# Ledger of designs, part 9: VHH binders against q989t9

Target 1, 279 residues: q989t9
Amino acid sequence: TTRILGVVQLDQRRLTDDLAVLAKSNFSSEYSDFACGRWEFCMLRNQSGKQEEQRVVVHETPALATPLGQSLPYLNELLDNHFDRDSIRYARIIRISENACIIPHRDYLELEGKFIRVHLVLDTNEKCSNTEENNIFHMGRGEIWFLDASLPHSAGCFSPTPRLHLVVDIEGTRSLEEVAINVEQPSARNATVDTRKEWTDETLESVLGFSEIISEANYREIVAILAKLHFFHKVHCVDMYGWLKEICRRRGEPALIEKANSLERFYLIDRAAGEVMTY
Below, E stands for the ipSAE of ESMFold2; O stands for the ipSAE of OpenDDE; V2 stands for 0.75 times the mean of E and O plus 0.25 times the DockQ between their complexes.

## First folded at step 1 (VHH)

Design q8 (framework vhh_6qgx_2)
Fold by ESMFold2-Fast, scan of step 1:
Structure q8 (fold): chain B 279 residues (1-279), chain A 120 residues (1-120)
Amino acid sequence: as target 1 above (279 residues)
Amino acid sequence: QVQLVESGGGLVQAGGSLRLSCAASGRTFSNYAMAWFRRAPGKEREFVAAISYSGSSTFYTDSVKGRFTISRDHAKNTVSLQMNSLRPEDTAVYYCAADYGRPWTYSEYWGQGTRVTVSA
């Protein structure tokens, strides 16, 4: 289950210096098929240490710093102080920009194994949220979270200021109790109040009204709209796939119906190694 | 049309156990989180336990951790609370609740309650 593992105190001045380097860096276009808006990443450590290695695969050796990773001394200290270096398989910065999210999905479907995926929050704000199934929550700056990426989930930023997380993929056989080291215990806090709007029949009919205009030319845009609704309405993050299928069914175009089914399969059920979704 | 009906309450002696059940009717709650709350005489209603829609995540208030276990059965549209090592301070009316997200902060559906009395 997705949960907070600990808290670290971030050195704002040193972090700011590394973030300035990242701001001038090129972020990867890999996994852009998962992006609704600007959700992007860059590799700090991977299997080969080569900057051009951008896809995640199962491997059993300690991750090597990329040229970009080598230029980020504070982020390297955070990685080495709070995680077992030998168990790290990937380390990335994930940036979510204004009004962007990652499409609701399950991870590891294309892999022959899985990782323990951990997020260390570097920069965030009140308009940034993570979702898992029916739940919505906020990850705070300096918090380290285990993200149960095998469950349906999403993340979004609805602020002009981007959200930046250091995402670490750790050897999948490790115990969650030992994954984060030299961390403070999480502060006791009230459960996050779910302030999302109730879902109504009127809202559903409005959404299904996309059936009047959906086409190949606006498909990706409509999918992105549907993907964002669960951040603002009390619905399951995967409900968008049901809505999309119904929209396409009402439109009555076989190609659009087939595309809706293929999106649900790709993001939630099954995908091959190296497979990319095209809209 | 929609209702949650609690059952399993009663009188039990300290150190004993009791199993509460909540049956949902009028619709399925497979996509809803389910929770138990209680209200002791003269006190406000408080959160006890919750379970996510999939059953993979459970949450408990500190005073019942290790003693109470929440579970659900999607096929029967029910949620259960197994209460072990009961104490007199567990005496309360227990309520079942359902909500999409976090039922311990706001719940759309509530049951009528079932009374639990723990004697010394």
Scores: ipSAE 0.000, ipTM 0.108, lowest interface PAE 16.7, mean pLDDT 86

Design q9 (framework vhh_6qgx_2; at its last look DockQ between E and O 0.02; V2 from the best seeds 0.00; counts 0 for: pae E 12.9 > 2, off the site)
Fold by ESMFold2, look of step 2:
Structure q9 (fold): chain B 279 residues (1-279), chain A 119 residues (1-119)
Amino acid sequence: as target 1 above (279 residues)
Amino acid sequence: QVQLVESGGGLVQAGGSLRLSCAASGFTFSSYYMAWFRRAPGKEREFVAAISGRGTYTFYTDSVKGRFTISRDHAKNTVSLQMNSLRPEDTAVYYCAAEPYSWKGYDYWGQGTRVTVSA
């Protein structure tokens, strides 16, 4: 299930040159309804090869490089050397800046099918984490990971330097053993220790105190605060939705209560193609 | 440590009124939904009325709408049920209940107070 598929030795000078181009590039505002802070992406390969195609949909053709993708020779080489070019459906750079995350969610709810989603880690540090259900883990530089994106998950960066991953969507019927090519196999690592703080009833009641001030004007900000707590406390990544619903229940405003239910449905249960969340 | 203690039950003639009270302790009163349930002889416990934590919203079963009023007093940590125009079918043991979180349902219950409505 979610695991390392291999390790790549990255040429730091060539990588630095491409990252400098990315630092000056415009990142997409598509999927901003998933972002808590500066979680952003840019499209390197997609169905049409056009830069303005920024939505991920199921399709069956090899992905074409966008103008941005064509301008990043090392990243393009990494894609061609480590993945079967004909199996790539999308390739994106995902950047998570300081104190940002993607809201806990499941992928593929709106699609007629699934991709094999993999991450090639380009730049990261010890304050960057991925989460899946009740687990927290770190994807290390140069590692290629399969991510089971159909499970509830999140990712965040809590350092001044951003996290940058090359995220590749591979045709969904391929064997995982065939996805990452020309890679080294990882060796055993030290046991992972979850260093997050224990969750207490006192902390929960403090969080639920947002019921005193939540409103339409600050709803998104409160959601963003809740979305980050599981990176620092031993709780399930989706627990924030229960907290939000209880905050709104205590507030007693029907519109806020319905919005909380809509968020849980949209991010975890069911959404239509093209649907966006507003709140 | 949560305690709910009902009072105010008794015998009343049809058409009369009673006011039930529930004293709450051991929790943050303003955060919990509070409710009244009742159990008539030989029947299952049924929902009567509920009030939101801040008191903004109230809910009633159809048979008591317009006759019963639920309220809460945050200064005294009490919830009350004003029962007017009582009918013999309102005869039951009335229970106070508290719902701490929306995902847990009504976890805390009082011991009940008996209401008897005679013809």
Scores: ipSAE 0.000, ipTM 0.321, lowest interface PAE 12.9, mean pLDDT 89
Fold by ESMFold2-Fast, scan of step 1:
Structure q9 (fold): chain B 279 residues (1-279), chain A 119 residues (1-119)
Amino acid sequence: as target 1 above (279 residues)
Amino acid sequence: QVQLVESGGGLVQAGGSLRLSCAASGFTFSSYYMAWFRRAPGKEREFVAAISGRGTYTFYTDSVKGRFTISRDHAKNTVSLQMNSLRPEDTAVYYCAAEPYSWKGYDYWGQGTRVTVSA
């Protein structure tokens, strides 16, 4: 289950220096089919150590620093100080810009195995949220979280200031108790109060009203709107796929109906290695 | 003060074997990646083999894979390179190296041990 593993004290000066390097770096367009707005990443460590290797695959050797990774001394110290080098399979920065999110999805569907996916929060604010099934929560700066990425989930940033996480994929056979080292215990927390709006029949009918205008020309934009609603309304993150299918059914165009079914399959049920979704 | 001291080099005929050893001191040996590099006369230094801190993972350059074996002994603070089926092309000075920080590469180097393989 998704949970906090520990807390790290971040050296703000050294972090700021590395973040300045990242701000001038090119972020990858790989996995752009998962992006609603500017959700993007760059590889710090991968199987080959080559910057061109941008897709995640199952492999059995310690990850090697890319040229970008080698230029980020503090982030590498964080990786080597708080994780077992032998167990790291990938390390990347994920940046979510204003009003962007990753489409609700399940990870590892195209892989022959799984990783233990861990987030170290580098830069965030109170308008950044993670979602998992029916739940919404915030990851704080300096926190290290295990993300149960096999469950339906999303993440978004609704602030002018972007969210930056160091995301580490660790060998899937490791114990969660062993993956984060040299960390402080997290402070006790009160349960997160879900301040999202109640879902109503009126809201549902408004959403389904897209059936009057949906076409191939605005499909991607409508999907992005639907993907963001669960950050603001008390619904399951995957409910958007049901809404999309009903919108397309009411519109009555077979090609749009088929596309809605393809999106649900790709993001939640099954996808092949190297497969990309086209809208 | 980090120190790496190589031994085991020498003169050997093609098809023969040598075992190189590197004694490490001045650091926490088990946390460092250890590697062997070589430099042939008139050529650049090239990677030969590496072993992870716990010894779980090993890496080899294609030309030595199946012939060379890297290992480490934490009790003795040594890393070894067993070289079998040696070829004249393996003639080089062999260097032991330690990588304490992945972003800095191999920062600590031994003085080298000479391997000569005769035809």
Scores: ipSAE 0.000, ipTM 0.350, lowest interface PAE 12.1, mean pLDDT 88
Fold by OpenDDE, look of step 2:
Structure q9 (fold): chain B 279 residues (1-279), chain A 119 residues (1-119)
Amino acid sequence: as target 1 above (279 residues)
Amino acid sequence: QVQLVESGGGLVQAGGSLRLSCAASGFTFSSYYMAWFRRAPGKEREFVAAISGRGTYTFYTDSVKGRFTISRDHAKNTVSLQMNSLRPEDTAVYYCAAEPYSWKGYDYWGQGTRVTVSA
């Protein structure tokens, strides 16, 4: 179950310094197949310590700092202070820019579910959201979250200011209670108010209207539109794949139908190690 | 036309084994979770086991863990359920089902195959 593990009081001055470095750094194009818009990441710690290693794979050794990781003293300190170094397998900065999101998906399908994914929120605002299944919630600054990556989920930013999370992959056998170290206990939080619009038959028909125009040329754009809807409408994050399949079915082009099935499989059902989705 | 056809059911003594098979056709096999359900006399249908599209993940109800194994053959478009150490309480009609992982239920169902475990 996705939940807060603790809270860290971030040093704004030191954080700002590191964020300035990140702003000038190159972000990886890996996993762009998951991106709807500008969704990027950079490696701070990985298996080899080499900046060129950008893909997450199953391994059993403590993560090593990349050159970029070495250049971020505060973020490095946060990792050292709030996590067991020996348990870390990867650490990344994930940046979501305005009107971007990650396509609804399940993590670790290609990794045999061997990791625990944790978020330390560095920079965010009220226009940033996370979704899990049919639930929408907000991860606040300084909060450390366990993300149940096995459930379908997404994240998006719909403000001019990008969202930055430090995402840490932890060895999967660790207890969640021990994952976050030297943290404050979360205070009582109000439940996130779901302000999304009600989904209606009219809305559905409007969406399915894409069947009139969908083609190879606009397929990714339409997928991106569909992927964003659940941030603003009360629907399950996986519903986009049903819509897409129906849209393609109505269009009547076998290749598009096959693509829709392939996407659903890739993002929600099963992925091979190193597999990349192109469409 | 979508079709799921179960086979392999029968009468077996407690402690015995059976292997159920389900032949699938009419849909993209690898894009679907395949599952087995069962309905015992006088009871509701219950989940038994599921396997992901390419077989990476398997799931089992607690009562069959360690005894049952679900697998799939993509070359034959079949899903199987190896049932070992069968118990009288495993007596049921077993159904094959396909789910596209849309969280809206299983789209396709077979007609079922009867498994009877005698004491």
Scores: ipSAE 0.016, ipTM 0.337, lowest interface PAE 7.2, mean pLDDT 91
ESMFold2 (binder alone), look of step 2: mean pLDDT 83; pTM 0.837

## First folded at step 2 (VHH; framework vhh_7nfr_2)

Design q9n (at its last look DockQ between E and O 0.01; V2 from the best seeds 0.00; counts 0 for: pae E 20.0 > 2, off the site)
Fold by OpenDDE, look of step 2:
Structure q9n (fold): chain B 279 residues (1-279), chain A 119 residues (1-119)
Amino acid sequence: as target 1 above (279 residues)
Amino acid sequence: QVQLQESGGGLVQPGGSLRLSCAASGFTFSSYYMSWVRQAPGEGREWVSSISGRGTYTYYADSVKGRFTIARDNVKNTLYLLMDSLKSDDTAVYYCAAEPYSWKGYDYWGQGTQVTVSS
């Protein structure tokens, strides 16, 4: 179950310096097929230490710092102080810009093994949230979270200020209790933030109305709209796929129907290694 | 335990009328689209009519449009189908079914009630 592992007191001055460097850095377009809007990442540590290595694969060696990773002294220190270096397989900065989210999905479907995915929250605000199934919650600044990536989930930022997380993939056999080290114990708080509207038949009918206009030209935009609904309405994050299938069915175009099925498969059920979804 | 129980079926002459009822229990009735589906002997299931959770939206198959009226009472947790101007082709077992707003298909089915239209 997704939960807080600990809390780190971040040095704002030092963090600001590193964030300034990141702001000028190139972010990867890898995994853009998961993005609804501007969802980006940059690699700080990976298998080879080469900046060109952007995809996550199962491997057994401690992660090596990329040139970008080496240029970020505070973030590097955070990684060294709060994680076991030998257990780290990847470290990335994930940036979610205004009104962007990641499409509801399950992680590691394309991998033979699983990692333990951990978030250290660097910059966020009250309009940023994460979703696990039908649960909306907020990861707070300085908090280290274990993310159960096997469950359908999403993340979004609905603020002009982008959200920045340091995402660390840890070797999967490690104990969760040992993943985060030299951290403060989290205070008891309810991370659940649910101010979502009730899902009504009017809302559903409005959504299904996309069947009147859906086409190949606007398919991605419609998917993005559907993907964002669960942040503001009390629905399960995977419900978008049922709606999409029905929308396409009503439209009556076989290619669109096939696309809808492919998307559900790709994001929730099964992915081949290196597979990229285009639509 | 979820239950859907149909009633009101029977034998009627062509041009006659019937009113079917479906009593629901064990789930949040108003959070589901309710549908009538029928199956004639030797044929597959055919969608007849649907009604949204609050009853605002109704849908009908072309074969029954203008003759059948779907309704629901969320206080009584009951689905209705008023069938007018019945035809021999309307002979079938009529099932009530519940579909969630996630639109993943029908979660629940009744046992069905027999409607026979014959002179």
Scores: ipSAE 0.633, ipTM 0.859, lowest interface PAE 0.8, mean pLDDT 94
Fold by ESMFold2, look of step 2:
Structure q9n (fold): chain B 279 residues (1-279), chain A 119 residues (1-119)
Amino acid sequence: as target 1 above (279 residues)
Amino acid sequence: QVQLQESGGGLVQPGGSLRLSCAASGFTFSSYYMSWVRQAPGEGREWVSSISGRGTYTYYADSVKGRFTIARDNVKNTLYLLMDSLKSDDTAVYYCAAEPYSWKGYDYWGQGTQVTVSS
């Protein structure tokens, strides 16, 4: 299950120096079919060591640093000090910019047991959240988290300041106890109180009112609106797919109905290697 | 002082087997990727095989795949190369080399051990 593996003390000055380099760097738009707004990343370590390798694929070799990764001394120190170098398969910076999220989904590569995905939180704020099924939580600065990608989940940033995580894919046969090294043990914390609004019939009918205006021209924008609602209302992160299907059923357009079913299949159930979702 | 000392070289007939060892001292052996690199007379150095710090991952040049096996013992701080089905083309001085990261630089080198495959 999703949990903290450890806590590291981040040197903000050294981190800021590396983040300034990243601010001048080109971020990839690969995986943009998962993005609702500016969700983007850059590769620090990958299979080939080539900067242009932007897809995560299953492989069995230790990751090689890209030119960008080689130019980030503090982030390299964090990777080398807190993870086993020969277990790393990918290391990426993931950035979520103002009012963006990743659509609720499953990460099926992790379901094979080949990779363990962890997040080291570099920069965040109180308006950044992760969600998993019905739950909402905040990954705090300096925390290393294991993410159970077999469960439907999402992440969002609803602040003028971007959210930045160092995301590391670790060889999947390792014990979770061995993944994060040279870390402080997480201390006992109060359970996070879920302050989201209760879902009401009035809110549901407002959402279903999109049936009056949904079309191929605005489909992606409406999906993005629906994808964000679970960050503010006590609902399951996948409930958006039920709302979208009902919106399209009320609209009565067969192409829109089929697209709603395709979205649910692609993000939650099954997708082929290399398949992308087209809206 | 860092030291890498190879041993186990010698004369072997084609098709024979040989086991090289490299004893390491003066650094944290388990934190280093270890490699075998060979050099035939009049040639440049040729990478042969590498093994990750914990021994989980092994890599081989195409010319030796299926014939050579790299291993390490982190308790004894020793790197090994088991060479089977030896060919005349395998004749070379074999060096042990250490790299602390997944990058291609080597921090430390041994003195080498001679392997000669001849009828």
Scores: ipSAE 0.000, ipTM 0.121, lowest interface PAE 20.0, mean pLDDT 86
ESMFold2 (binder alone), look of step 2: mean pLDDT 87; pTM 0.878

## First folded at step 4 (VHH)

Design s1 (framework vhh_7nfr_2)
Fold by ESMFold2-Fast, scan of step 4:
Structure s1 (fold): chain B 279 residues (1-279), chain A 119 residues (1-119)
Amino acid sequence: as target 1 above (279 residues)
Amino acid sequence: QVQLQESGGGLVQPGGSLRLSCAASGFTFSSYYMSWVRQAPGEGREWVSSISGRGTYTYYADSVKGRFTIARDNVKNTLYLLMDSLKSDDTAVYYCAAEPYDWEGYDYWGQGTQVTVSS
């Protein structure tokens, strides 16, 4: 289950130096079909050590630093101090910019296996949230979290200041209790209180009103709007797919209905290796 | 006329096994992805597993992978969930669903079968 594994002390000066290098770096357009707004990443370690290798695949060898990864001494020190180098399969920076999120989805559907996926929070703020099924929660700076990425989940940033996480994929056969090393116990604090608005029939009818205007030309924009609603309303993160299907069914266009079913399949049920969703 | 009917739930000891079945009628079963979704007392809905229409692809939540196996028999219009190494956290009502999203938006879903893992 998704949970905090530990906390690390971040050296703000050294982190700031590495983040300045990242700010001038090219972030990948790979997996842009999962992005609602500017959700993007760059690869610090991967199977080949080549910067152009940007897709995640199952492999069984220690990850190699990319040229970008080699230029980030503090992030390398964090990786080497807090994770077993030989068990790392990928290390990426994921950046979520203002009013962006990743579409609710399940990971590993195209893979022949899975990883233990952990997040080390480098930079965040009070308007950044993760969601998982019916739950919403905040990951704090310096926290290391196991993310149960096989469950439906999303993440968003609704602040002018972006969210940056170091995301590490660890060999899937490792014990979760041994994945993070040299970490401190999490500070005692109350669980995140869900202050989202109740979902009402009136709100649902307003959402379904998109049926009057939805078309091929605005489909991606409407999907992005629907994907963000669960950050502000007490609904399951995948409820957007039901709303989308009902919007399209009400519109009565077979092609739009088929597209809604294709999105649901791709993000939640199955997708082939290398498959990309087009709108 | 459309029906999904779950069976096979019950009380089992930790480490035990159960086989759930879902009998489907009134629609073209082989044309639908089928899923198992569970809901524990006081918790939200949790997707457990899915299987493609022809059975070629199967998917599992991380919490059950390696312990549960989803299967289907398109001749008998029946979906199965084989549950091994059951844990107390597996206690829930298990639902069969043809479109496993937005509980109100499901094309077809069953009434559920209770699984209780306790000593």
Scores: ipSAE 0.000, ipTM 0.126, lowest interface PAE 20.3, mean pLDDT 85

Design s10 (framework vhh_7nfr_2)
Fold by ESMFold2-Fast, scan of step 4:
Structure s10 (fold): chain B 279 residues (1-279), chain A 119 residues (1-119)
Amino acid sequence: as target 1 above (279 residues)
Amino acid sequence: QVQLQESGGGLVQPGGSLRLSCAASGFTFSHYYMSWVRQAPGEGREWVSSISGRGDYTYYADSVKGRFTIARDNVKNTLYLLMDSLKSDDTAVYYCATEPYTWDAFDYWGQGTQVTVSS
């Protein structure tokens, strides 16, 4: 299950220096089919060490720093101090900006294996949330979390200030208990109360009203709206796919219905290596 | 350590019904999406149906929608596929699988159970 593994103390001055380098860096357009707004990443370590390698694949060798990764001394120190270098397969920065999220999805569907995916929170704020199935939670600055990316999940930032996570993919056969090293025990925290609104029939009918306007021209925008609703209402993160299919069914256009089915398959059920979703 | 064992296949006439079972062990079954995947003679594997870990969400291929029902029993660590109104095109070896579907070389795929629909 998704859970906190430990806490690290961040050197704010050195972190700020590395974040300034990142702010001037090119972020990848790879996996833009998963983005609802400005969700983007850049690769710090990968299989080849080449900056142009942006796609995640299963491989068995220690990850190599990219040119960008080599230019970030504090982030390299965090990686080397808190994770076993030989077990790292990828390290990347994921940035979520202004009212953006990643579409609810399951990871590893195109791979012949899985990683242990770990998040180290570099910068965040109270309007940033992660979701997993029916649950919503906040990851705090300096916290290291195991994210169970095989389960349906999403992440969003509904603030003008971006969210920046260092995301580390670790060899899937490693013990989860030993993945994070030289960390402090998590501070005692009260269980987060889910303050999202109850889902009502009235809200559902309002959402299904998109059936009157949905077309090829606004499809991606409507999908992005639907993807964000579970951050504000007590629903499962994948309920958006059911809503989308019903919207398209009511609209009555076979091509739109087929598109809705293909999105659900791609993000939750099955995708081939190298496959990209187009809207 | 991870094991998936399918059963319940057999020969059935068109329009008939079968119930497939998959017994799972060696992992926390309730935490995984589970799927049924089939392979007809001379063809690649085709996804049939998936069910979420808690059973709250189910998904079906268009070819089987309305005829097949996927279910799970997390107390017994067992996945089911209830197949109604079977057609000759449903003839295949049926596999249960954990995600991802491409784990046909891992312990995450069972040996399969043969379903033959013929007169």
Scores: ipSAE 0.000, ipTM 0.226, lowest interface PAE 14.5, mean pLDDT 85

Design s11 (framework vhh_7nfr_2)
Fold by ESMFold2-Fast, scan of step 4:
Structure s11 (fold): chain B 279 residues (1-279), chain A 119 residues (1-119)
Amino acid sequence: as target 1 above (279 residues)
Amino acid sequence: QVQLQESGGGLVQPGGSLRLSCAASGFTFSSYYMSWVRQAPGEGREWVSSISTRGDYTYYADSVKGRFTIARDNVKNTLYLLMDSLKSDDTAVYYCAAEPRDWSGYDYWGQGTQVTVSS
């Protein structure tokens, strides 16, 4: 289960220096089919150590630093101090920019194996959230979280200031107790109050009203709108797929109905290695 | 009806070897990632090893790497753990567990088989 594993104290000066390098770096266009707005990443460590390797695949060797990764001394120190180098399979910076999110999805469906995916929060703000099923929560700066990426989940940033996480994929068979090292115990937290709006019949009818205007020309934009609603309303993150299917059913265009079914399958049920969703 | 049945445990001297088997029925075995998890007396569960759906990828805990070998036979719906160079701290009940590729946790567990390594 998704949970905080520990806390690290970040050296703000050294982190700021590395973040300045990242701000001038090229972020990958791989996995753009998962993006609703500017959700993007860059590889710091991967199987080959080559910057051109941008897709995640199952492999059994310690990850190698890319040229970009080699240019980030503080982030390398964080990786080596808090994770077992031999167990790291990938390390990436994931950046979510203003009003963007990743579409609700399940990970590892295209892989023959799996990873333990952990997030070290580098930069964030109160308008950034993670979601998992019916739940919404905030990951704080300096926290290390295990993300149960097999469950339906999303993440978004609704602030002018981007969210930056160091995301580490670790050998999938490790114990969670072994994953993060040299970390401080997290302080006890009060249960967070879910301040999202209640979902009403009026809201549902408004959403289903997209059936009057949906077409191939605005499909991706409508999907992105639907994907963001669960950050602001108390609904399951995957409810958007049910809404999309009903919208398309009411519209009555067979191609749009089939596309809605294809999106649900791709993001939640199964996908082949190397498969890309075309909107 | 889903069942996982372990066998092959027993008493062995340090440095000895054992071969565990897990017979699976009631689900599509070849669609599941398979694992061995152990629990020593008074301790929590410790993951030992996992094998991918086709056996192309294997993973091991650092404590057993180089000594244990995991294997599977999808025709016979059977999972194996070959344990060499056994140590007294390998003493535990060993459980067979099935988890889907999506890493949603263990769907199915066996009842366990006792392994005792005594000096």
Scores: ipSAE 0.000, ipTM 0.121, lowest interface PAE 19.5, mean pLDDT 87

